# VHH binders against Probable cyclic pyranopterin monophosphate synthase (moaC), part 2

Target 1, 244 residues: Probable cyclic pyranopterin monophosphate synthase (moaC), of Pyrobaculum aerophilum (q8zyf8)
Amino acid sequence: MIVDISKKPDVFRYARASANADVKKCNTAVAAKAATVASRYLPFLHPLPLSATAWCKDGKFYVEGIAHWQTGVEMDVLFGVLVGLLGSGAVKIENLRVEIKQKQTTPPIIENVNTSEAPITREGDLVASAYGRMKVVNLDIVKNPVEKGHPIYAAQTAAALNAKRLCELLGGPCPSVQHFKIEIITSDSVEVRTFIKARDITPAPEALFSAGVALLTIWDMIKKYEKDENGQYPYTYISELHLD

## First folded at step 1 (VHH)

Design g11 (framework vhh_gocatamig_d2)
Fold by ESMFold2-Fast, scan of step 1:
Structure g11 (fold): chain B 244 residues (1-244), chain A 119 residues (1-119)
Amino acid sequence: as target 1 above (244 residues)
Amino acid sequence: EVQLVESGGGLVQPGGSLTLSCAASGFTLDYYALAWYRQAPGKKRELVAGISSSGGTVYMDSVKGRFTISRDNAKNSVYLQMNSLRAEDTAVYYCAREWGTSYDSFDYWGQGTLVTVSS
């Protein structure tokens, strides 16, 4: 279920997300675009009028967003970082996190930064697997239904529904997917593994994307239990997401 | 219906050689990475060698230059050629099917084959 936000105040909602990544060029245009349409991909997000910008600095990829709306924008900017890195050719993403989240009556300043588009190359094996790990404060909550439903079941469904949809965000050819599977395990963290087979082009970006969508869906569903007294996420982050 | 069956283990003297075979059934190798693990008494199970669907290989440092992993997709089999065997190589060797292309997630394991290196 989509949670009723009708009684939340319309104020400026700001968030900035980042991740470490080793990429030759940053596809910041794809990142900003993805953040604005994240609700089309993450099943429990509210659509909202988001202004987003993205940039790279010191080995990190950043997305920040602002909306004058009734809900926070942290999931939108996290999704932007994920898709931006995939559109930049990343095969390894580390420490995808919310750096800051703010709610205020005056708008924060969003600077227009370098916007670039890099064409993506689809070279590689016709099968791909990805592994992701997310650190959480309240692991037991992941294992049982919460207000929005069961996190693991919702994540599996969201990943499967979105496994073929990354090309809508990146542009270019879509893989003809022949097989997809996902496994989610709770250990000392939330672990996800995806496997995807395609007929015509490498589905490596889709393996990473579906793993990331699964983890972000869980994060969104449990986020009430992950925030500190200031509404921040001091301990919740996707520590690794990689393809060999 | 997925099954992995190891063979080729046995007793060998230090400096000797063995070839382990892993026969797969119930699936097609073309799309899977395969790995050899070993477990010695009182020790954790450790990765010895892995081979990706595209033929890329990885080896544990102590076996590099001595062991060679290979695959034959037409025969649905994976092999571990073990040369210059040492007493420290004594272990039960397991064949594992990797979920995808990494070597840290496996969905099926064989029962294992014992390798003893002793004079």
Scores: ipSAE 0.000, ipTM 0.116, lowest interface PAE 18.6, mean pLDDT 83

Design g12 (framework vhh_gocatamig_d2)
Fold by ESMFold2-Fast, scan of step 1:
Structure g12 (fold): chain B 244 residues (1-244), chain A 119 residues (1-119)
Amino acid sequence: as target 1 above (244 residues)
Amino acid sequence: EVQLVESGGGLVQPGGSLTLSCAASGNIFSINALAWYRQAPGKKRELVAGITSGGSTVYMDSVKGRFTISRDNAKNSVYLQMNSLRAEDTAVYYCAAKLYSDYEGRDYWGQGTLVTVSS
């Protein structure tokens, strides 16, 4: 279900997300745009009017967002970082996390940075596999139904539906997907492995994207159990996401 | 660390104008944005206007068209030009700095300057 937020206050919601990434150039325009449309891809996210800005600094990719709305924007900016890095050619992403989130009666200030329009070039094998790992405090909650449904089953479905949709965000050619599968394992963390086959262009970005979507769907579904007393995420983050 | 010093407050009649200034010192290269907030007695502190290092601005709806925020990067200063002042603009005005490395969500604050709009 999409949770009822009608009793939550209309206030300014702010969040900033980041990840470590080794990329030659940052596709900040794709990141900012992805954050504003995240609810089209993450199944339990509320649509909202989001202003988002992205930038790179000191080996990190950042997205921050502001909305005057009845729900937080942390999942939207996390999605922006994920898609921005994939649009920047990242094959390895580390420590995708929420750095801070706030709500306040006054509008926060966003730095306006230069947008970049790097062309997206796809070269590689027609088969790709990706691995992701997410650290969580409450593993037992991941294994069982919560208010929004079953996290693992929802993540598998969200990943499969989104395996073909990354090109909507990046622009350029869409791989003709012939096969997709996903496996989610709970150990001391949440682990995801995806496999995808295409007939015409490499689906490597889609393998990473679908793994990231699965992990973010789980995070969104369990997030109220992961927050500390200040509404922050001190221990929840996607520690690694890479091609195998 | 960052320090902020405000000036320019005072008593002004309705319809009048004032310019507030805020000078930043210390580790100014860490500043992402500078903003003006205000707080009237018994009310919450609210954002009036803000400006980023790149020059992007934001304004509270009730001051849009009347107030203008500007920055002098060479002097590390931000200014709030307030025109067509109204009684409801009476408040203590605070300068605030948001830092690039501030993961706590706290801003650095000046001591405040009183603006009184009264006949």
Scores: ipSAE 0.000, ipTM 0.137, lowest interface PAE 19.0, mean pLDDT 82

Design g13 (framework vhh_gocatamig_d2)
Fold by ESMFold2-Fast, scan of step 1:
Structure g13 (fold): chain B 244 residues (1-244), chain A 118 residues (1-118)
Amino acid sequence: as target 1 above (244 residues)
Amino acid sequence: EVQLVESGGGLVQPGGSLTLSCAASGFTFSKYALAWYRQAPGKKRELVAGISDSGSTVYMDSVKGRFTISRDNAKNSVYLQMNSLRAEDTAVYYCAVDYTEWLGYDYWGQGTLVTVSS
């Protein structure tokens, strides 16, 4: 379900997310746009009026966002980092995390940094697989239904739908997907592996995207059990996401 | 089913004292942060005081030194002791529990009216 937020205060919600990735160019415009439409891709996210900005510094990709609203924006900025890196040609992403989230009664200041676009190239095999790993506080919560539904089943469905939709965010032609599968395993962490075949262009970005969407869907569904007393995520992050 | 029931509101003269109580049920009380908010006519709800599961407290600047928040995990209750009350403290006071976000609470009580007059 989409959780009822109608009793929450309407205040300024701020978050900043980041990840490590080695990219030649930084596609910040795609990242900022993706953050504003994250609720169209993550099934239980609330639509909200988000202002977002993105930047790169020292091998790290950042997205921050603000909204005057009744729910936090951390999932929106995490989604922005994921899509921005994929739009920048990343094949390996490490430590995708929420750096900070805040509430306040006065507008937060978002500094304008350089916003640039970098075209992506789609060359490669017509089959791709990706692996992702997410650290969580309590793995047993992932295995059973929570308020929003069953995390694993929701993640599988969200991943399959989104394997066909990354091109809506990056632009350009969509791969004609012929096969998609996903496996989710709970070990000492949440592990995801995706496999995808297309007939016409490489689906490598889609393999990464579907794995990332699966992990973010699980994070969103269990996030109330992952927050500390200050609403922060000291132990929850996607430690690795890469092509196999 | 989460339930929060406030009590203790009423009419009091400036300089007086009141103790608000909030009785909670339907969740593992000791594992969650709780807060008191207030809403005066024509204004948004504002955080008055909060208390974490470990007992750490936060207060709005205008009530520091006058109000004290406390909890009793054995009784599933949170309290707001209000001293040196002022006319500007007149509001409906709400109890809230943090299920998803610090200071952006999921569940609210129905409220209790505090009027500071004369």
Scores: ipSAE 0.000, ipTM 0.113, lowest interface PAE 18.6, mean pLDDT 84

Design h01 (framework vhh_8h63_2)
Fold by ESMFold2-Fast, scan of step 1:
Structure h01 (fold): chain B 244 residues (1-244), chain A 122 residues (1-122)
Amino acid sequence: as target 1 above (244 residues)
Amino acid sequence: ELQLVESGGGLVQAGGSLTVSCAASGRTFSSYAMGWSRQAPGKERELVAGISSGGSTYYADTVKGRFTISRDNAKNTLYLQMNSLKPEDTAMYYCAADRYGSSWYPEEYDYWGQGTQVTVSG
């Protein structure tokens, strides 16, 4: 379910997410746009008006966001980093995490000029597989239904739907998906593997995106169990996401 | 608990450049939003530039394209590079910090420095 937030206060919500960047040029415009529409892709995430900014510095890709709303924006900015790196040509993403989240009673105005690059080129094999790993405080919560539903089943469905939708965010051609499968296992962490086959262009970005969406869907569903007393994530992060 | 100390002010001729800096001491710097406000005699204080903990920047229309705000979290230092200075830029420049890391409004900043005077002649 989409959890009822109607009794939460309307305050300014801030978050910043980052990941290790292994890209020659950062697609900051696609990252900022993706953050603002994350709820269209993560099934239980609340839609909200978000202002987002993205940048790269010292080997890392960053997204920050702010909204005046009844819920936090950490999942939105995490999604922005994921899509921004994919739109920047990343084939390996490491240490995708929330650096900080805060709330405040007063309205900031953030301004940054987004630069956009051309749509990504689609060269490569017509099959792709990806692997992702996420560290969580309590794996037993992931294995069972929570208030929003069953994390693993929701993640599987979200991944399958989103395997066809990354091109809406990146622009350019959409692969004609012929086959998609996902496996999610809980060992000492949450592990995901995706496999995708397309008819016409490489679905490698979609393999990575589907794995990332699966992990972010689980994170969003269990996030109240992952926060410390200050609302931060001292342990939870996506440690790796890469093509096999 | 955060202490802010500005430096680098002085007298400069119109069309010149100047960099002012703000050294932060105390608890943590990297999680704060930082800003530069200025106040000329007989005028209200105005926010001229801000930078969030994540690096997003804001500039007042009066300085946009001429001033650049930046931060060095390893050195706990905030900078304002001022180019193409005009006599109307003459003011006391104040460094400020907001604990929420995203505030652009002067009345909401938690910590303030004592200011550094910038005078533009000619």
Scores: ipSAE 0.000, ipTM 0.106, lowest interface PAE 21.6, mean pLDDT 83

Design h02 (framework vhh_8h63_2)
Fold by ESMFold2-Fast, scan of step 1:
Structure h02 (fold): chain B 244 residues (1-244), chain A 117 residues (1-117)
Amino acid sequence: as target 1 above (244 residues)
Amino acid sequence: ELQLVESGGGLVQAGGSLTVSCAASGFTFSDYAMGWSRQAPGKERELVAGITSGGSTYYADTVKGRFTISRDNAKNTLYLQMNSLKPEDTAMYYCARSPYDSSGYYWGQGTQVTVSG
């Protein structure tokens, strides 16, 4: 279900997300755009008027966002980082996390310090596999139905529905997908593996995207159990996401 | 160099209206959340209105329903339309670029608004 936020106050909601990535050029425009439309891809997110900016510094990719709304924007900026890195050619993403989130009575700054539109080239095999791992506070919450539904089943469905849609965000040609499968397991963390086959162009970005969508869908569904007393995420993050 | 230059202040009768403006330069105005604060003699500075880069607005309870904040990104200008002015609205009004990360506001030099009874 989409959770009822009608009783929550309209205040400024701010968040900043980051990830480590080794990319030659940062596609910050794609990241900011993706953050504003994250609810079209993550099934339980609320649509909201988000202002977002993205930048790269010291081997990290950042997205921050603000909305005057009844819900937080941390999932939106996390999605922005994921898509921005994929649009920057990343094949390995580490430590995708929420650095900070705040409720504010004053509007925070959104500074666009580094916008770049890099050409997205697709070179590689017509078959791709991706692996992702997410650290969480309590795995038992992931394994069982919560208010929004069953996290694992929802993540599998969200990944499958959205695997072919990354090209809507990056631009350029869409792969003609012939096969997609996903496996999610819980160990000491949440682990995901995706496999995708295409006819015409490499689906490697789609393998990474679908794995990331699955993990972010789980995070969104369990996030009320992951927050500390200050509403922060001290232990929840996607530790690795890479082509296998 | 960052500059915020306020104008449009003056003396106005209670119940009247006034618009103050802020001309911004030295940064990409459209990327920043902006606001208006005020400070009356002997009081702390308070934020009375704010607007994000996307156009979402905030108003302090003291001015809600009377003041309207707006921006013109093509002109790099921020506005505050003040209606139904009261003597307690008398203050120096400051244009502000909102904080980035943990840093504080960046303020202009202010424009004086005086409301007579």
Scores: ipSAE 0.000, ipTM 0.148, lowest interface PAE 13.9, mean pLDDT 83

Design h03 (framework vhh_8h63_2)
Fold by ESMFold2-Fast, scan of step 1:
Structure h03 (fold): chain B 244 residues (1-244), chain A 118 residues (1-118)
Amino acid sequence: as target 1 above (244 residues)
Amino acid sequence: ELQLVESGGGLVQAGGSLTVSCAASGSIFSSYAMGWSRQAPGKERELVAGISRGGSTYYADTVKGRFTISRDNAKNTLYLQMNSLKPEDTAMYYCAAEYWGDTSFDYWGQGTQVTVSG
């Protein structure tokens, strides 16, 4: 379900997310756009009017977002980092995390950064596999239904639905997907593996995207159990996401 | 602003029972989902039990079958009944409140210490 937020206060919501990545071009325009439409891709996320900006510094990709609304924006900026890195040609993403989130009655102060656009050209094999790992405080919550539903089953469905949709965000031709499968395992962490075949162009970004969507769907569903007393995430993060 | 005050902590022998309570004031208690978290020195804070506005409950595997969370909206009070206590349950126990329909805990109490001796 989409949780009822109608009784929550309409205040300024701010969040900044980051990940480590070795990219030659920083596609900040794709990241900012993705953050603003994250609710179209993450099934239980609330739509909201988000202003987002993205930048790269010291081997990290950043997205920050602001909304005057009834819900937090941390999932939106995490999604922005994921898609921005994929739009920048990343094949390995490490330490995707929420650095900070805040709510307040006055507008937060942010540094404006100019956005850039970089064209993306895909080359590679017509078969791809991706692996992702997410650290969580409460693994047992992932294994059982929560208020929003069953995290693993929801993640599998979200990943399958989104395996064909990354091109809506990156632009350019969409791979003609012929096969998709996903496996989710709980060990000392949440592990995801995806496999995808396409007829015409490499689906490697789609393999990474579907794995990331699965992990973010789980994070969104369990997030009330992952936050500390200040609403921050001291432990939860996606430690790795890469092609197999 | 919602205020939370925990009580009922103390010393107890292994295998014993203890009930901790959390008194809420300053807002409408029934509008909040409630939980109990604990933290031992050098360890991460762990959510051990949660209860929704409607009474649905959650328990961490470490306490499932031994702890029972309950709420009394008429008294604005949250309870955690702890049975079959183990030395590993020794921690500061914190009461937490989340505005109904949100997915995070926004309000925390000062905590109450529970010490279980072997």
Scores: ipSAE 0.000, ipTM 0.163, lowest interface PAE 15.8, mean pLDDT 84

Design h04 (framework vhh_8h63_2)
Fold by ESMFold2-Fast, scan of step 1:
Structure h04 (fold): chain B 244 residues (1-244), chain A 119 residues (1-119)
Amino acid sequence: as target 1 above (244 residues)
Amino acid sequence: ELQLVESGGGLVQAGGSLTVSCAASGFTFSTYAMGWSRQAPGKERELVAGISWSGSTYYADTVKGRFTISRDNAKNTLYLQMNSLKPEDTAMYYCAKGYDYSSDRFDPWGQGTQVTVSG
């Protein structure tokens, strides 16, 4: 279900997300745009009027977002980082996390950053697999239905539905997908593996994207159990996401 | 339609034993955490025991060592075996499905079954 937020106050909601990645150029425009439309891809996210900015510094990719709304924006900026890195050609992403989230009664100031675009290229094998791992406070919550539904079943469905949709965000060619599968395992963490086959161009970005969507769907569904007393995420993050 | 039906309550002497049961229907029982809470007159409702889909268990300090929670997924039934009962265990006992076997985040609670322990 989409949780009822109608009784929550309209205040300024701020969040900043980051991840480490080795990329030659940062596609910050795609990241900022992706953050504003995250609810079209993550099934239980609320649509909201988001202002987002992205930047790269010292091997890290950042997205921050602000909305005057009834819900937080942390999932939106996490999605922005994921898509921004994929649009930047990342094949290995580490430590995708929420750095901070805040509620404010006064408007926060966002400084303009120089925007950059990287050319989107598609070369490589016609089959790809990706692996992702997410640390969570309590794995038993992931294994059982929560208020929004069953996290694992929802993640599998969200990943499958979105396996073909990354090109909507990157603006480049769409692979003609012939096969997709996903496996989710709970060990000491949440692990996901995706496999995808295409006819015409490499689906490697789609393998990473579907794995990331699965993990972010789980995070969104369990997030009220992952926050501390201050509403922060001291433990939860996606520790690795990479092509095999 | 989601339904939880508690049964097995009654009057028992202090030091005695009793098993209460919860019959569940209308959802996939084997994939949910299940729990037992109780409420005595003039007291707040407390979670006494919980069990995850994988069999991990939680017990409140007030009942630890005396109560045992178990589930039968083939019968869609949850059990609470109560041993060494004390007058302080007198309460309405409620069954619920939930998100976390160790918290009070259970929804919904059934109509309950009354357990009375006499001295």
Scores: ipSAE 0.000, ipTM 0.107, lowest interface PAE 19.1, mean pLDDT 85

Design h05 (framework vhh_8h63_2)
Fold by ESMFold2-Fast, scan of step 1:
Structure h05 (fold): chain B 244 residues (1-244), chain A 120 residues (1-120)
Amino acid sequence: as target 1 above (244 residues)
Amino acid sequence: ELQLVESGGGLVQAGGSLTVSCAASGLTFSNYAMGWSRQAPGKERELVAGITSGGDTYYADTVKGRFTISRDNAKNTLYLQMNSLKPEDTAMYYCARHEYSGYDWGMDVWGQGTQVTVSG
């Protein structure tokens, strides 16, 4: 379900997300754009009017977002980092996390950032596999239904749908997907593996994207149990996401 | 109704220590989660430390191991003990009240701030 927020106050919601990544160019424009439309891709996320900015510094990719709205923006900025790195050609993403999340009555102050776009080529193998891992406070919550539904089943469906939709964010032709599968296991963490086959162009970005969407869908569904009393995430993060 | 006034800022040398304080008036702050945020010119505000009404603490990675947040409910005062200060810690430090609910909404009440400048 999409949770009823109709009685929540309109206040300024701020969040900043980051990940470690080694990329030659940072596609900050696609990151900022993706953050503003994250609810179109994460099934239980509320649409909201988000202002987002992105930047790279010292081996990290950042997205921050601000909305005057009835819900937090942390999932939106996490999605922005994920898509921004994929649009920057990342094949390995580490430590995707929420650095900070705030509520306030006055608007936050943010720096201007330069935006840039890099063309993405779709040359490569027509088969791709990705692996992702997410640390959570309590794995048993992931294994069972919560108010929003069953996290694993929702993640499987969101991943399959979104394996076909990354091209809407990156631009260019969409891979003609011929096969997609995902497995999600809970060990000491939440682990996902994706496999995708396409007819015409490499689906490697889609393998990474679908794995990331699966993990973010689980995070969004269990986030009530992951937050501390200040609404922060002291332990929850995506520790790795990479092509096999 | 709840008013927050920060104090204790000043100029300190790199490697030094400083404690900033936040005095709450109007209502007792023992029922609120409280935090310290900072902002340098041209930078976004960063929550550096938080403490819940129950005493659980949060620290940003930039200050973990160096800063300690604490509260004295009898004096309605919030503290931030800052050790091993670095030039990068130079900022205006703000005290804030956080309201927490099961749906994670509420308001931040901010003070006027206290300037911390770390030289060298």
Scores: ipSAE 0.000, ipTM 0.097, lowest interface PAE 22.0, mean pLDDT 81

Design h06 (framework vhh_8h63_2)
Fold by ESMFold2-Fast, scan of step 1:
Structure h06 (fold): chain B 244 residues (1-244), chain A 120 residues (1-120)
Amino acid sequence: as target 1 above (244 residues)
Amino acid sequence: ELQLVESGGGLVQAGGSLTVSCAASGFTFDSYAMGWSRQAPGKERELVAGIYTGGSTYYADTVKGRFTISRDNAKNTLYLQMNSLKPEDTAMYYCATSRYLSGDELFDYWGQGTQVTVSG
């Protein structure tokens, strides 16, 4: 379910997310676009008006966002980093995390920095598998229904629906998906494995995307249990996301 | 290990024709969309033509009706047939690979390009 936020105040909401990745170019336009439409892809995320900026620096990809709204923008900027990296040719993403989130009555100070990186990573073959791992404080909550529903079942559904939709964000032809499967395991972290087969073009970015969507869906569903007393995420992040 | 080697450029007179070729190696060629970009001195790079894995094509308005892109998956080779050449077509032409034909940001350029010069 989409949770009722009608009684939350309209204040300035700010967040910045980052990840480590080896990419030749920094596709900032795709990242900013994705952040503004994240609720179309993450099933329990509230739509909101968002201003987003992306940049690359020192082996990291960044997205920051601001909105004057009733909910935070951390999931939106995380989605922006994920899609921006996939649109920049990333086949391995590490430490996708929220660096900071704030709420305040006055507008935040925004820094806009554009830098370029090289080289662009590549993939091959018409089958692809991806692995992702997310560190969380409350693993037992992931295994059982929460107010928004069951995190694992919701993630499986979100991943399957989105396995064929990355091309809507990046542009170009969509792979003709013939097979998709996902496995979610809770050990000392949340682990996701995806497998996708296509007839016509490599689905490697889609394997990464579906794994990332699964992890972000779980994070969004359990996020109230992961925040500290200051509303920050000190221990929750996607530590790795890569092709097998 | 990906390598793209462009060839076939040269000097041609306005109204003439030229075919440039790109030999690809080090990746599964038939699984990727391919394209041609060009860059003239003092101008930004532009995507002029693209071809998807299934054979569907894209052309920039500047070249539509004059240029034809094609691929030979058995030979791992991409072609651009250029007809009715104009002086404005003078540029270094680069072969590129991308799953998404949405602009230059998603293309890998590993070759040195091939120079096409169209005289007056």
Scores: ipSAE 0.000, ipTM 0.143, lowest interface PAE 16.7, mean pLDDT 80

Design h07 (framework vhh_8h63_2)
Fold by ESMFold2-Fast, scan of step 1:
Structure h07 (fold): chain B 244 residues (1-244), chain A 120 residues (1-120)
Amino acid sequence: as target 1 above (244 residues)
Amino acid sequence: ELQLVESGGGLVQAGGSLTVSCAASGRIFSTYDMGWSRQAPGKERELVAGISSGGYTYYADTVKGRFTISRDNAKNTLYLQMNSLKPEDTAMYYCAAGSYDYLTGEYDYWGQGTQVTVSG
């Protein structure tokens, strides 16, 4: 289910997310756009009027966002970082996390620093596998139904439904997907492995994307149990996401 | 190397206003997140206000509605406009720049600080 936010106040909601990644160029325009449409891909997010900006600095990819709305924007900017890195050719993403989130009553001063890069070219095998790991405070919450449903089953469904949709965000050719499989395991963390086969072009970005969508869906479903007293995420993050 | 120099601190009566400034020299200012942190004797340092390279602002609940952070990239200067000052706002105010790390509460670069004392 989509949680009722009708009693939450309309205030300015800010968040910034980041991840470490080794990329030669940063597709910041794709990242910012992805953040604004995250609710079309993450099943439990509320659609909202988001302004987003992305940048790269010192081996990190950043997305920040602001909305005058009833809900936080941390999941939207996390999704922006994920898609921005995939649109920048990343095959390994580390420490995808929320750096800060905040509510404020006064309007922010906004500068647009987004720049566009050319679409990434795809080369590689017609089968791909990705691995992702997410650190959480309360692993037992992931294993059982919460208010929005069962996190693992929802994540598997969200990943499968979105497995071939990354090209809607990146532009360029879409792989003709023939097979998709996902496995989610809880150990000391939440682990996801995806497998995808395509007929015509490498689905490696889609393997990474579907793993990321699964992990972000779980994070969104359990986030109320992960926040500290200041509403921040000091211990919850996607520690690694890479091709096998 | 980036150098941050604060100015504008001083003694202010409760209910008054004060603007502190931070002049940045060295690396390109516009690429940095900037912030103001404060520390009173015997207390931990707290982030009071932040402004990203993209211009988005953050304020601690203790100062919301009273303080305004702004930046002038052409002058390489960060500002904190403080209104309706209270005795509990008395602290050393530090300018900071660089990527903010929430886990450590740290920026990459810090100034020497400017003292703000609110009497009343």
Scores: ipSAE 0.000, ipTM 0.215, lowest interface PAE 14.6, mean pLDDT 83

